# Ledger of designs, part 5: VH-VL binders against a6w1c8

Target 1, 192 residues: a6w1c8
Amino acid sequence: MSLSINAVARTQEGKGASRRLRNEGLVPAVIYGGETAPVSISFKDNELLKAVGTPGFLTGLVEVTVEGKTEQVLVKALQRHPSTGAVMHMDLQRAQADKAITTRVPLSFINAAQSEGVSKQGGRLTVESKLAEVRCLPANLPEVLTVDVIKGQLDQIFHLSDVILPEGVELVSLLKGEDHDQPIARIGKSKR
Key: E = the ipSAE of ESMFold2; O = the ipSAE of OpenDDE; V2 = 0.75 times the mean of E and O plus 0.25 times the DockQ between their complexes.

## First folded at step 1 (VH-VL)

Design m11 (framework fv_masavibart)
Fold by ESMFold2-Fast, scan of step 1:
Structure m11 (fold): chain C 192 residues (1-192), chain A 122 residues (1-122), chain B 110 residues (1-110)
Amino acid sequence: as target 1 above (192 residues)
Amino acid sequence: QVQLVESGGGVVQPGRSLRLSCAASGFTFSDYAMYWVRQAPGKGLEWVAVISYDGSDKYYADSVKGRFTISRDNSKNTLYLQMNSLRTEDTAVYYCARGPLWFGELSYFDYWGQGTLVTVSS
Amino acid sequence: QSALTQPASVSGSPGQSITISCTGTSSDVGDYNYVSWYQQHPGKAPKLMIYEVSNRPSGVSNRFSGSKSGNTASLTISGLQSEDEADYYCSSYTDSSTYVFGGGTKLTVL
C-alpha cells in the first residue's frame, strides 16, 4: 500500500525562508501538477528521514496530508545535504488517475536459497539490477516486482522478461523490443 | 572542494576495448548518482550512462547499450566505464559528471571533470 | 540528431537580452521539471547554469534565468556581456529514465 506522510502548509517564500525552516527542523517541499496551483509545504525532518529510508517512498506513490487534505504524489526531485545526506528540498508531482506514470519499482528475488543452482550446485545469486522502470496508471503501481529464481541452475541468467508483471504494468525497456531484455541477476560460482 | 578526474583515454583501433576511470574527491561519493557524458570533436553533448548511488541501478544511451558497462567502487571513490567493441563514432571527449542525488531523483550534472579524449581510429 | 530542439545560433549586443529555446515532447520537457542548462566555453568542460527549470547554482549570475511553458524550456540572459559568448545546452530527464541533450546553441555577443 501507499506510504503516507504529514506536511504543513507554508505561505511565506523568499530569501532565507527555506534556511529558516531547516533551522526549525523542517524541510521545504512543493506539490505541483494537475489542475490546481502549486502548494508550498514542509515536512518534519525526522519524519521525512524515516520515510525516505522506507522502500518505495522515492519510487512509488506517496500520500501527503496537508491540513486534512490528502493527495497522491510522486517524488520527482530530492535535494540532499552533501555531507549529512539530510533532505533539504523535495519536488512532489500530483498523480492523475488517467495519466500513465513512469517510475522505478524494487525487484525482489525470491527462492534463491531453494534453487538447485544455489542449494545443490554451489552457486550464489548475484543481483545486477535492484530496480526496474515501469509504466502504468497510478492505481496499478506495484510496491515491488517479483522475480522467482526457484528453477535457477548454476550459470543461469535472469532477464527483465523473467519479472512477474501485474495487470496494467509494462517494463519500459521491453517496450523498446526484445533486444532490450537486460540481464538482472545470475546464479554464478561462489568464486571467480 | 568537489573534484572529478578522468583517466584512461587514448588512441585505440576499432573493435578494441578501453576502460575509463573517474577519481572523485571532496564529497561523499556513495551519496550521489554518477554519469558519463561524451562530446565528439566539434559536436554537442551526448549522455552515455548513469549509475545509482549504490550501483544497483544502471541505464545507458541506446547508442552504447550492450557495448559499454558503467560501474563504481564506493570504497575507492571511483567510477568506471568499460567500453567494448569500439567504433569510430565513439571518438569523443568523455566527461565524468556528478548527479546531485540518487538515481531518478534529479536530472542535472552539477560538477564535471575536465574530460579524457578517446580516439577510435582505423 | 539531438532529442531536444535548440536554435543553432543566437546573437545579441552587450547590455541586451536574449532567449534560447529548448523544445521536447511531453515525455521529457513537458511532464518533468528536470530541465537544466549548461554553458561551455571553447576547450572547457560544461558548467551548470540552471537546474530544475529555473534554479541557479551558487556563483551563477542572476542575469541568467530559466522558465518552461508546455514542452518548451527557455534560458534568458539579460545584460549580455562578452564573456557570455559560449555554447549553451539544455538537458532533460525522460520517461525512459534516460537523459537527453539539446543540439546546442552558439551565442555570439557582437
Scores: ipSAE 0.000, ipTM 0.455, lowest interface PAE 15.3, mean pLDDT 82

Design m12 (framework fv_masavibart; at its last look DockQ between E and O 0.57; V2 from the best seeds 0.00; counts 0 for: pae E 9.5 > 2)
Fold by OpenDDE, look of step 2:
Structure m12 (fold): chain C 192 residues (1-192), chain A 124 residues (1-124), chain B 110 residues (1-110)
Amino acid sequence: as target 1 above (192 residues)
Amino acid sequence: QVQLVESGGGVVQPGRSLRLSCAASGFTFSDYAMYWVRQAPGKGLEWVAVISYDGSDKYYADSVKGRFTISRDNSKNTLYLQMNSLRTEDTAVYYCARGETYIEVSGTYYFDYWGQGTLVTVSS
Amino acid sequence: QSALTQPASVSGSPGQSITISCTGTSSDVGDYNYVSWYQQHPGKAPKLMIYEVSNRPSGVSNRFSGSKSGNTASLTISGLQSEDEADYYCSSYTDSSTYVFGGGTKLTVL
């Protein structure tokens, strides 16, 4: 089930126009991709903030309704206010059922407490990467990728290759070669 | 290891000024908004001020607006709070806290790291 | 910028589960999924225990969990232990683009 949000089409573009929108409590964005021309839109800032705070909005498929027309999109870029973290601009890419998409999805680490490194050796799981970039068809896009760390030892480093991949989902980094198997977590002793 | 260390607290009379410092280490200081949060003795937490990653934007609680100035020196990994026209109600432990980063996808509307705090006592 | 409402104190015996409520308004807790919880032992700095309503930072015990319904967020601590005795504060983002803290709850382990 896709999240949904309403937007309004806008005609003015540029940095000046964007600033004006933000002053009016609106957030500029653009929808692009596919055979259709890009569309400049705006969101209500508070509504968008609520949406951004909803799990899956930034990492999953979203339905955007503009003037009664709904499109399925992915958040591809997000610009945040440097102080408040409020969204200042978004790039939205249209998702097509028959076209592979590239996006980041959350990582979930399970069984850390039961691992020998944590339960017996006094270690803690430290997450170094919260997201992983995947390539898949929209229909195969997972909400989360799981990493089972049950066999984890103290000072062990987990890598992208340890991620349990659903069918039809590929890790972009691993597609580049084995030397791109990046660390994503570690069991170690921390002062915090 | 992320570390925040406040300093500059002490005892001052009402109307006087005091400058707090927060030394940051263990992370890219210039990537994060930084906050001051205070806690009066035996009371709860109150956010005081926030400064953007590059210092270009600053926001203040109404209770300190016009009196306090937040600033930072990214070359020194240090956060500051200039407190002028101090009042007795400003008496509190002042914490520096790490806020959101503008480069992450997910919003971080929380404070994940705190300093140990520095006590400011305003008394006649 | 009124504080979020928390009970002044809660208590429980070791091994029990307790829940701390945090009640706000539609302009903060009700509108956003940006509720965080902090644990504070006497003379120590606050520690982040829960963020964005229900997410647990690494290193935080799975005995701590968070939820939200309407304008009320909740922190649940299961399998209560003596070291859990502390003050707990909730916080939320607001429509004013600021943060608001709860008044704090003192947890006593009997």
Scores: ipSAE 0.031, ipTM 0.641, lowest interface PAE 4.1, mean pLDDT 89
Fold by ESMFold2-Fast, scan of step 1:
Structure m12 (fold): chain C 192 residues (1-192), chain A 124 residues (1-124), chain B 110 residues (1-110)
Amino acid sequence: as target 1 above (192 residues)
Amino acid sequence: QVQLVESGGGVVQPGRSLRLSCAASGFTFSDYAMYWVRQAPGKGLEWVAVISYDGSDKYYADSVKGRFTISRDNSKNTLYLQMNSLRTEDTAVYYCARGETYIEVSGTYYFDYWGQGTLVTVSS
Amino acid sequence: QSALTQPASVSGSPGQSITISCTGTSSDVGDYNYVSWYQQHPGKAPKLMIYEVSNRPSGVSNRFSGSKSGNTASLTISGLQSEDEADYYCSSYTDSSTYVFGGGTKLTVL
């Protein structure tokens, strides 16, 4: 899937400059990493709002065009206004084909309704983590990571080790040891 | 005015459990990521855990993974830290802190408001 | 040992300028613009002084400024005053979705 957005280079930095940009309907951002210097940019807030709403924009590779030059980047951080949800700032890291990247990928839980825990035991799936941090080369970056809960029973807890990993993809937490196998979902009795 | 008030600290023996609370006021609690940061006596600051605005994402320091659980109750404007299997090296003042704006993808960047801290002493 | 390297102490006289360094690696300070600085007076909670390398929160004196070059961030305090005497800590976000702090620098104003 092709995800792209246009940006404008900027030279002024700091909190005052960022506030001025937002008053003009522009969102400040920074592109950094790789072998080139960081560049400060801005997005039109209407274009960014559409982009952020597009599946894969916050988790996958994005093409950013600045003054006719296109770069592949990852959204490393996104700050929103607490009350309005408007994007206030973005950090974008350059992707390099031969360098492993770390990013967050959505978790998709499948077959909950078909599990014994849900279908026969009155349970419901509750998701405790909707994203997992992965390390892989850019070419191996998945759009989604799947957790199959088909064999789940009532009170079963699913952990990061239950995630189905594509070839070349590692979970960052599991690289640190088995005691970092955090829970991500459970089938439990719903309370109302 | 933003206020964060920690409670639940005390003296506890190794291997035991303790639960810390942080009562938040003066802002919309459900809009912000929240942190726990600790400081051993006479030592520097160490990040412990972070929780997203809605509680769906949690991250922990390697030293506490599997033993500590961060949680929040947005209806009560309260942050929690459940500490299990406590060790003498967990002795510290524990601070509750706010992340200025929630981050959907990469977590939070900095700690804009801090509570006064609550002392946890783990000793035999 | 702290993940980010700061000098243990620094000193100056009233009216002077001092700089505190904070050195990490490319996977923290170098790759991210999320360096923050905190001031801590004895017996008190830390206070945010600088965030995102160079930004000041409302209410923080313009005598405090931040910068970054490669893997080293710096906090500069100009026009030193006695009230500036405190411990200063830097912090950065990392590739592993974790946060690291420097070991802290004790500032003494003579």
Scores: ipSAE 0.012, ipTM 0.536, lowest interface PAE 8.8, mean pLDDT 83
Fold by ESMFold2, look of step 2:
Structure m12 (fold): chain C 192 residues (1-192), chain A 124 residues (1-124), chain B 110 residues (1-110)
Amino acid sequence: as target 1 above (192 residues)
Amino acid sequence: QVQLVESGGGVVQPGRSLRLSCAASGFTFSDYAMYWVRQAPGKGLEWVAVISYDGSDKYYADSVKGRFTISRDNSKNTLYLQMNSLRTEDTAVYYCARGETYIEVSGTYYFDYWGQGTLVTVSS
Amino acid sequence: QSALTQPASVSGSPGQSITISCTGTSSDVGDYNYVSWYQQHPGKAPKLMIYEVSNRPSGVSNRFSGSKSGNTASLTISGLQSEDEADYYCSSYTDSSTYVFGGGTKLTVL
């Protein structure tokens, strides 16, 4: 997926400058990485709120235009207001087409309702990890990783190794060895 | 499993106070913003309050400002709602709900886990 | 009182499809993709059915789907079953940093 957003370059940084920007309806951000110096920018808060809610913006390649110049980036970190969820700051990493990237991708668990564990054995799927860290070239970055739990039984635990990986995508934890195959979901008894 | 269990509801006269608790388990409580949502009998859902993951920020619906205080104790994995100066209009089932994490990158503007609720009845 | 408008009730027969609407403004529905849908059976807590307009959380049947057109979000339930009889609420996060709920819709399976 290809997404774009406009930004304005900024020269003032720091906590005081960031607070003043947010009071004006702007969200501070930084573009960093690659072989180019970091660039401080800002986004309009309502445009950023819309973009953050768009599928693929937080986990895919985004084109950011700053004063007519476009950069391909990934959202690497996002600071939210702890009570309202509003985006307060964003770290953007430059992506190079020929270099592998490491980022987090959402997990989607499918077919839980149709599994024996849920449909026949009184279980409910509990998701313990919403995201998984992947390594791939930018062109191979998936919007979502799927875990098919159709064969799930009551008390079954699903692990990272159960994730369906598209071509060219690796799970960072599994690259460290089989003892890093951590749980991501389980089917357990209904609460109450 | 993720569990949220409310307690502390009961019958109380107008003008009195109650303190609700929500015991959390099965997740890292201190990573999440937490919410109180209420539902009057036969009525819809109404957001009441939210507290940040570390307790530093709190927000309230206009209907409860100045009377209710949300708080949390991350060492005990417990969310609280102190309800003062109760009115008959505060009669409702009160739910705690899990919100967004501080460090989550994906959009989080939904309540993915809810407790069973605790009933507060304000009447003479 | 709610900021989002839902019909008070809808009904359908087993096996049919029904749609529940949720209408707001551009600031709470139209311009943003933060609509969620919750199912609530009598005496039970709400359950998240759809988030971010159209995404289905794990454990929710694919009979439930969500969509949006203009300022109106919709929850569609296909292949109605008696267990689908419940109250359904939409909600959204707005650019005024608040959470709003619809008034709820009672679904009756005939």
Scores: ipSAE 0.006, ipTM 0.548, lowest interface PAE 9.5, mean pLDDT 83
ESMFold2 (binder alone), look of step 2: mean pLDDT 90; pTM 0.925

Design m13 (framework fv_masavibart)
Fold by ESMFold2-Fast, scan of step 1:
Structure m13 (fold): chain C 192 residues (1-192), chain A 120 residues (1-120), chain B 110 residues (1-110)
Amino acid sequence: as target 1 above (192 residues)
Amino acid sequence: QVQLVESGGGVVQPGRSLRLSCAASGFTFSDYAMYWVRQAPGKGLEWVAVISYDGSDKYYADSVKGRFTISRDNSKNTLYLQMNSLRTEDTAVYYCAKGYEYYGSAFDIWGQGTLVTVSS
Amino acid sequence: QSALTQPASVSGSPGQSITISCTGTSSDVGDYNYVSWYQQHPGKAPKLMIYEVSNRPSGVSNRFSGSKSGNTASLTISGLQSEDEADYYCSSYTDSSTYVFGGGTKLTVL
């Protein structure tokens, strides 16, 4: 899925700032990384709120358009007001074709209903982790990572090592050693 | 508790320079625009300068433009005002103030002020 | 850049309601909903009383209210009390991305 959002460049003496403040709230953000200097930008609060609520915006590649120029970025940090949850500012890292990126990708568990643990042994799949941290080149970034639980029995625990990895994709936790192969799902007796 | 403490005020001769500091505590300094506002003895409030949360955007009152420079060090939670080519009409109590929620809204927290006297 | 016009003084009796006006131009008060009001007691720093025309910060009495019509913003204080005696300043954002203050109004509680 391609996600995009418009932004406005910030300058010390820009005249356009008065119009944005008059009609809509602005959320500051910085685009950084790559060979070029960081660029200060602002998002309209209502547009950003809608974008943040869109699946994949915080986890995938996003196209940001500033003054007609579009760049691919990743949301690396999003700071919220502690009590209201309103976005205070955002850090966006430029994606470079030849440089590995680290981000979180959704996990999809398939074939649970067809597993012996669920279909014959009265179990249910419970998901303990919905995301996995990956490292890969931008071109290799998957929209989803799959865990096939078809062979799962009752009381089976699935770990990060059970994730089906596409070519060029690494799981960051597994790079830290075997003791970081955390549980991500299990087929257990009925829970409510 | 949210607090702003100004320092660096004093007596200086016309044409000289002075640097004011404002130490912030009790809030995430790097999230907010910061302001300098001054008040001459017995007179009203006059806005001096604003700096955005990240220091990339700055605006000044016409009376100080080209002479004063606002800056911040987010790693030290400190706001600065470098005052050059001082004039007698710059004599005032200088307050630092925090922006309300985000840039452009209001001055919600104020320091106690530091007095700058420019006289010969 | 224009200064905002306030009356130099206003007075009222305890329990009375008083209103302080703040008149600018279309380039500040008229076009922007970024009008704020500040209370200053002698020898003290200003305190925010109203922001964005009509909103009150937590801890400010509901006796204080703000409004705007055209190029004029107004601060109204109801149920006037002796501790309300202070200088009051309005402020507005401008077309040039700057801020202006009114000249201030001295409120005397008789």
Scores: ipSAE 0.000, ipTM 0.442, lowest interface PAE 15.1, mean pLDDT 82

Design m14 (framework fv_masavibart)
Fold by ESMFold2-Fast, scan of step 1:
Structure m14 (fold): chain C 192 residues (1-192), chain A 124 residues (1-124), chain B 110 residues (1-110)
Amino acid sequence: as target 1 above (192 residues)
Amino acid sequence: QVQLVESGGGVVQPGRSLRLSCAASGFTFSDYAMYWVRQAPGKGLEWVAVISYDGSDKYYADSVKGRFTISRDNSKNTLYLQMNSLRTEDTAVYYCARDQYYYDSSGYYPLDYWGQGTLVTVSS
Amino acid sequence: QSALTQPASVSGSPGQSITISCTGTSSDVGDYNYVSWYQQHPGKAPKLMIYEVSNRPSGVSNRFSGSKSGNTASLTISGLQSEDEADYYCSSYTDSSTYVFGGGTKLTVL
């Protein structure tokens, strides 16, 4: 289900103000989109770290409460401190039930151990892409997309077109044509 | 299969420069933050530098700040470490490592794949 | 010097279980579930064995398990095998928005 997190409204904006907030254990973020004006907010660093570590927070709908008002949003961009992993900034887009969204959804590969390529031919599954960009209405947003590799043979390559799509979900890359059906996994020889 | 292969290590005198490379394959390099981690002979692991997936953010350990520069070329799937003004205490095996930073689904970034390392010896 | 305290060495016989501790403070190990463990064989690169306290990457034996109690994280290796002889390092996120490594523990299989 949808996750929730509390935030506080901000009146100061700009790089200097955002750096000061981070020094005080607060993470700046912006809620934008929909009919209402963008709102600058901040999260407590430790609460945000717990939330981001929860499956579905970065890919699903999130409820953000600011001064008693709750909005449904998607995480559209997230900037991290590269060495610490601490979130430095976050862009949150308001979700509207009647408007399609684009976001990244994790890929799950099932039945690798049961495939002939792995079980009988000495291969192993190597995942090359862990996510796929989808377009769908918010209500149709899946938590995960599956790729069934049960029929995989040694040296088989799996592509985005092998992803099992729920009703109402499209893969953005496949809308661009055949040359965008990128490899996402393969069953290759075990090396050692 | 994810592979990281370091090169460029060697023996250099104090005050000189050396450039390390890390060739990445088997994953979408441009989706991951990348690290350099070093280990002096007989000692533990020490973080050196990190670069964001797009190269826009870079951070350094205090011991190397102002002397080392991390960079990447996403079109060539290659990570670099330019080491200037080398000191004897920079002697170490230098590892290239990948952060688990695909779409940030976890909220914690373990170094999930490491290269075999390249030895840098700074001596008289 | 390491911010996280590990014993310098630990030893066991084949088939036994051993535990390696990693002690920090409330501002790192205690308050966060972001402890990782790395295995390093002589002359080899470190390998991620455990992340987020108790999660195991694909390909890591279920003989390796992680746990945490208060400010101390633990790596337990059951059914000890000669190939487990290695150095083990813990790592954790901190309130100061930095990552720290432990000093390392040398495991000897007797």
Scores: ipSAE 0.000, ipTM 0.422, lowest interface PAE 14.9, mean pLDDT 80

Design m15 (framework fv_masavibart)
Fold by ESMFold2-Fast, scan of step 1:
Structure m15 (fold): chain C 192 residues (1-192), chain A 126 residues (1-126), chain B 110 residues (1-110)
Amino acid sequence: as target 1 above (192 residues)
Amino acid sequence: QVQLVESGGGVVQPGRSLRLSCAASGFTFSDYAMYWVRQAPGKGLEWVAVISYDGSDKYYADSVKGRFTISRDNSKNTLYLQMNSLRTEDTAVYYCAKSPEYFGSGTYEVYGMDVWGQGTLVTVSS
Amino acid sequence: QSALTQPASVSGSPGQSITISCTGTSSDVGDYNYVSWYQQHPGKAPKLMIYEVSNRPSGVSNRFSGSKSGNTASLTISGLQSEDEADYYCSSYTDSSTYVFGGGTKLTVL
């Protein structure tokens, strides 16, 4: 799969220049990281709006083409207009094939309805975390992480350690040593 | 200029205490995990302790657990190692080191030690 | 004692490639992608050459590369130069949230 967007290089930096770009329907952004110097760029706001609405754009690898050169990047930060939600600025980090990246990946919980906790014990799956931060090489970046709750009983709590990890993928929270193995979902008594 | 400078080493008798300091400059100290690593004269490297970027998590080598305490003061850009109940086998050059650069979430730590101080010698002898 | 096994010494000639192994267990090198390599010249502080198995810090020559297979990590130095003569240490994170170093390998460039 390929998520791609075109951008235009810009030479001016600063709040005044960024405000002028937005008045022209352009969204300023910066590509940084890797061995190459940061590059100031801009996106057409209508193209960016479509891209941001595409699954995986904010969480996965994106190909950005600037003046004929294509780079793989991750969206690391977004600034949105408080009233409209329109993207005002974007920070993009370069992905290198041999360098680990960190990003957010959606969690998918499967087999809840088939679990004894739900099917036989009157429970309901409540998802507490919809995303997990992963660390991996770009080639190993998954589009989704799966949690299989098939063996779940009533009052079962599922943690980050219950996530099925592909080879080469690590969970940042478990590596960090802070609040590691936090809860992500539970099968609780269904409200009636 | 990224720099780490250790101080506080010296000669001390067994059973006594000593506090090492590591002054950091040229980078945002509060964004990085910090390490203490030691090296006995003519011997190899031995990891001593690590502290997370915000000081909330600390881990120690078994050889120093209960005797050494790692701490940091992010407002002073300084890392500390409080060494209690010193033994002759604690004799070593003590290095402080920082984790490598990271990007994205500020809650994430990169494992490894990319910048080291020059070291400070601690000699425990009677 | 060192928890990770390295050969005590390796040698090579200028222009050659050499590889230094670092063998642990599944509870350190095998399960974690947190292997780093350090170069130490006599009387000096260690210098990070590779972190997290295969990443190079800025300023480290691309002649240095890291890899891992099972419980063994490897540092490869291509195009050997006289200044590469040093002690090399591997290090790994462990399932006890601790770090261990290898015993060190003395590289001699003949």
Scores: ipSAE 0.000, ipTM 0.424, lowest interface PAE 17.7, mean pLDDT 81

Design m16 (framework fv_masavibart)
Fold by ESMFold2-Fast, scan of step 1:
Structure m16 (fold): chain C 192 residues (1-192), chain A 123 residues (1-123), chain B 110 residues (1-110)
Amino acid sequence: as target 1 above (192 residues)
Amino acid sequence: QVQLVESGGGVVQPGRSLRLSCAASGFTFSDYAMYWVRQAPGKGLEWVAVISYDGSDKYYADSVKGRFTISRDNSKNTLYLQMNSLRTEDTAVYYCARVGTIFGVDTDAFDIWGQGTLVTVSS
Amino acid sequence: QSALTQPASVSGSPGQSITISCTGTSSDVGDYNYVSWYQQHPGKAPKLMIYEVSNRPSGVSNRFSGSKSGNTASLTISGLQSEDEADYYCSSYTDSSTYVFGGGTKLTVL
């Protein structure tokens, strides 16, 4: 899913400027990274609040439109007033076509009801990790990673190595070695 | 292992002061906003105060505003709650809790809790 | 003081599903997607079960799920087990820059 939000470029930096923006219902942010200089921008607080509440905004690629130009970014830091929930500042990192990014992608477990473990052996799928940390080029970032549990038996444990990986996508944990192939789901007996 | 350990609770008379401490370990304390939450005997949870990761921003429940002060020492990985002008209704177990984050972004949820320290205000 | 309304108690049998409601106003649950749920066993600190309405922390069973409709958030526990017997609290971020908790719900597994 493509998420987008509009922003306005700004030239002011410093404590006074940021405070004034917030008083006007604007949230200061910075787009940085890549070969281009950092750009100071602002969002309307009501638009940003809605965006932040949208699934995937904080974890996936976001399209930010500034002065008619759209850039793909990742939210790397967000300072909330702990008591307004109002975003006070955002750091957005540019996604560069030739640079790998690291982010978390949702895991989808399919065919549990059709597995022998669930359908014939009285088991139930328990998901222990609903996100996986991936490394890939921006163009290769999937919206979801699939785990097919159709061959699952009762008491079977599924690990990160069971994730179906698209071309160009790596799991960060698996890059650390075999001892980092963590459990992500299991078909266990539901106890009453 | 991520852990929060409270200390400083005890029995005090109304009108007195007490200082609570919360020692953090197993994570980068200076990256997280921190909370104090209390629970009166047999009652529910009540948020008390929050402090930002760098200590520059602090907010309080109306019931304690002007009497309690939250602070932190990032060099010691310790959170504090200075409680002045204590009242009998301040009697509670006080929990230290961490504000959870995803990639440094606050989730506005209390993801790690200490085991609590009991404060009894009685005459 | 609890600002969010929860039923005082709820009960279910092993293997069943139960739902606990958490009703606020537009200034908290309604306008924000920052609802969290906590499980508390007697004499223990609360444990985070759900954050941001529907997200589970690592290590929390998928039998626990969260949702929200209007001013009411809900925690659903499927495949109810004896170990689920506990007090459950909801919490929400608010317009006034604070956090509020529900009054708590005692879950009894019959």
Scores: ipSAE 0.000, ipTM 0.450, lowest interface PAE 16.1, mean pLDDT 83

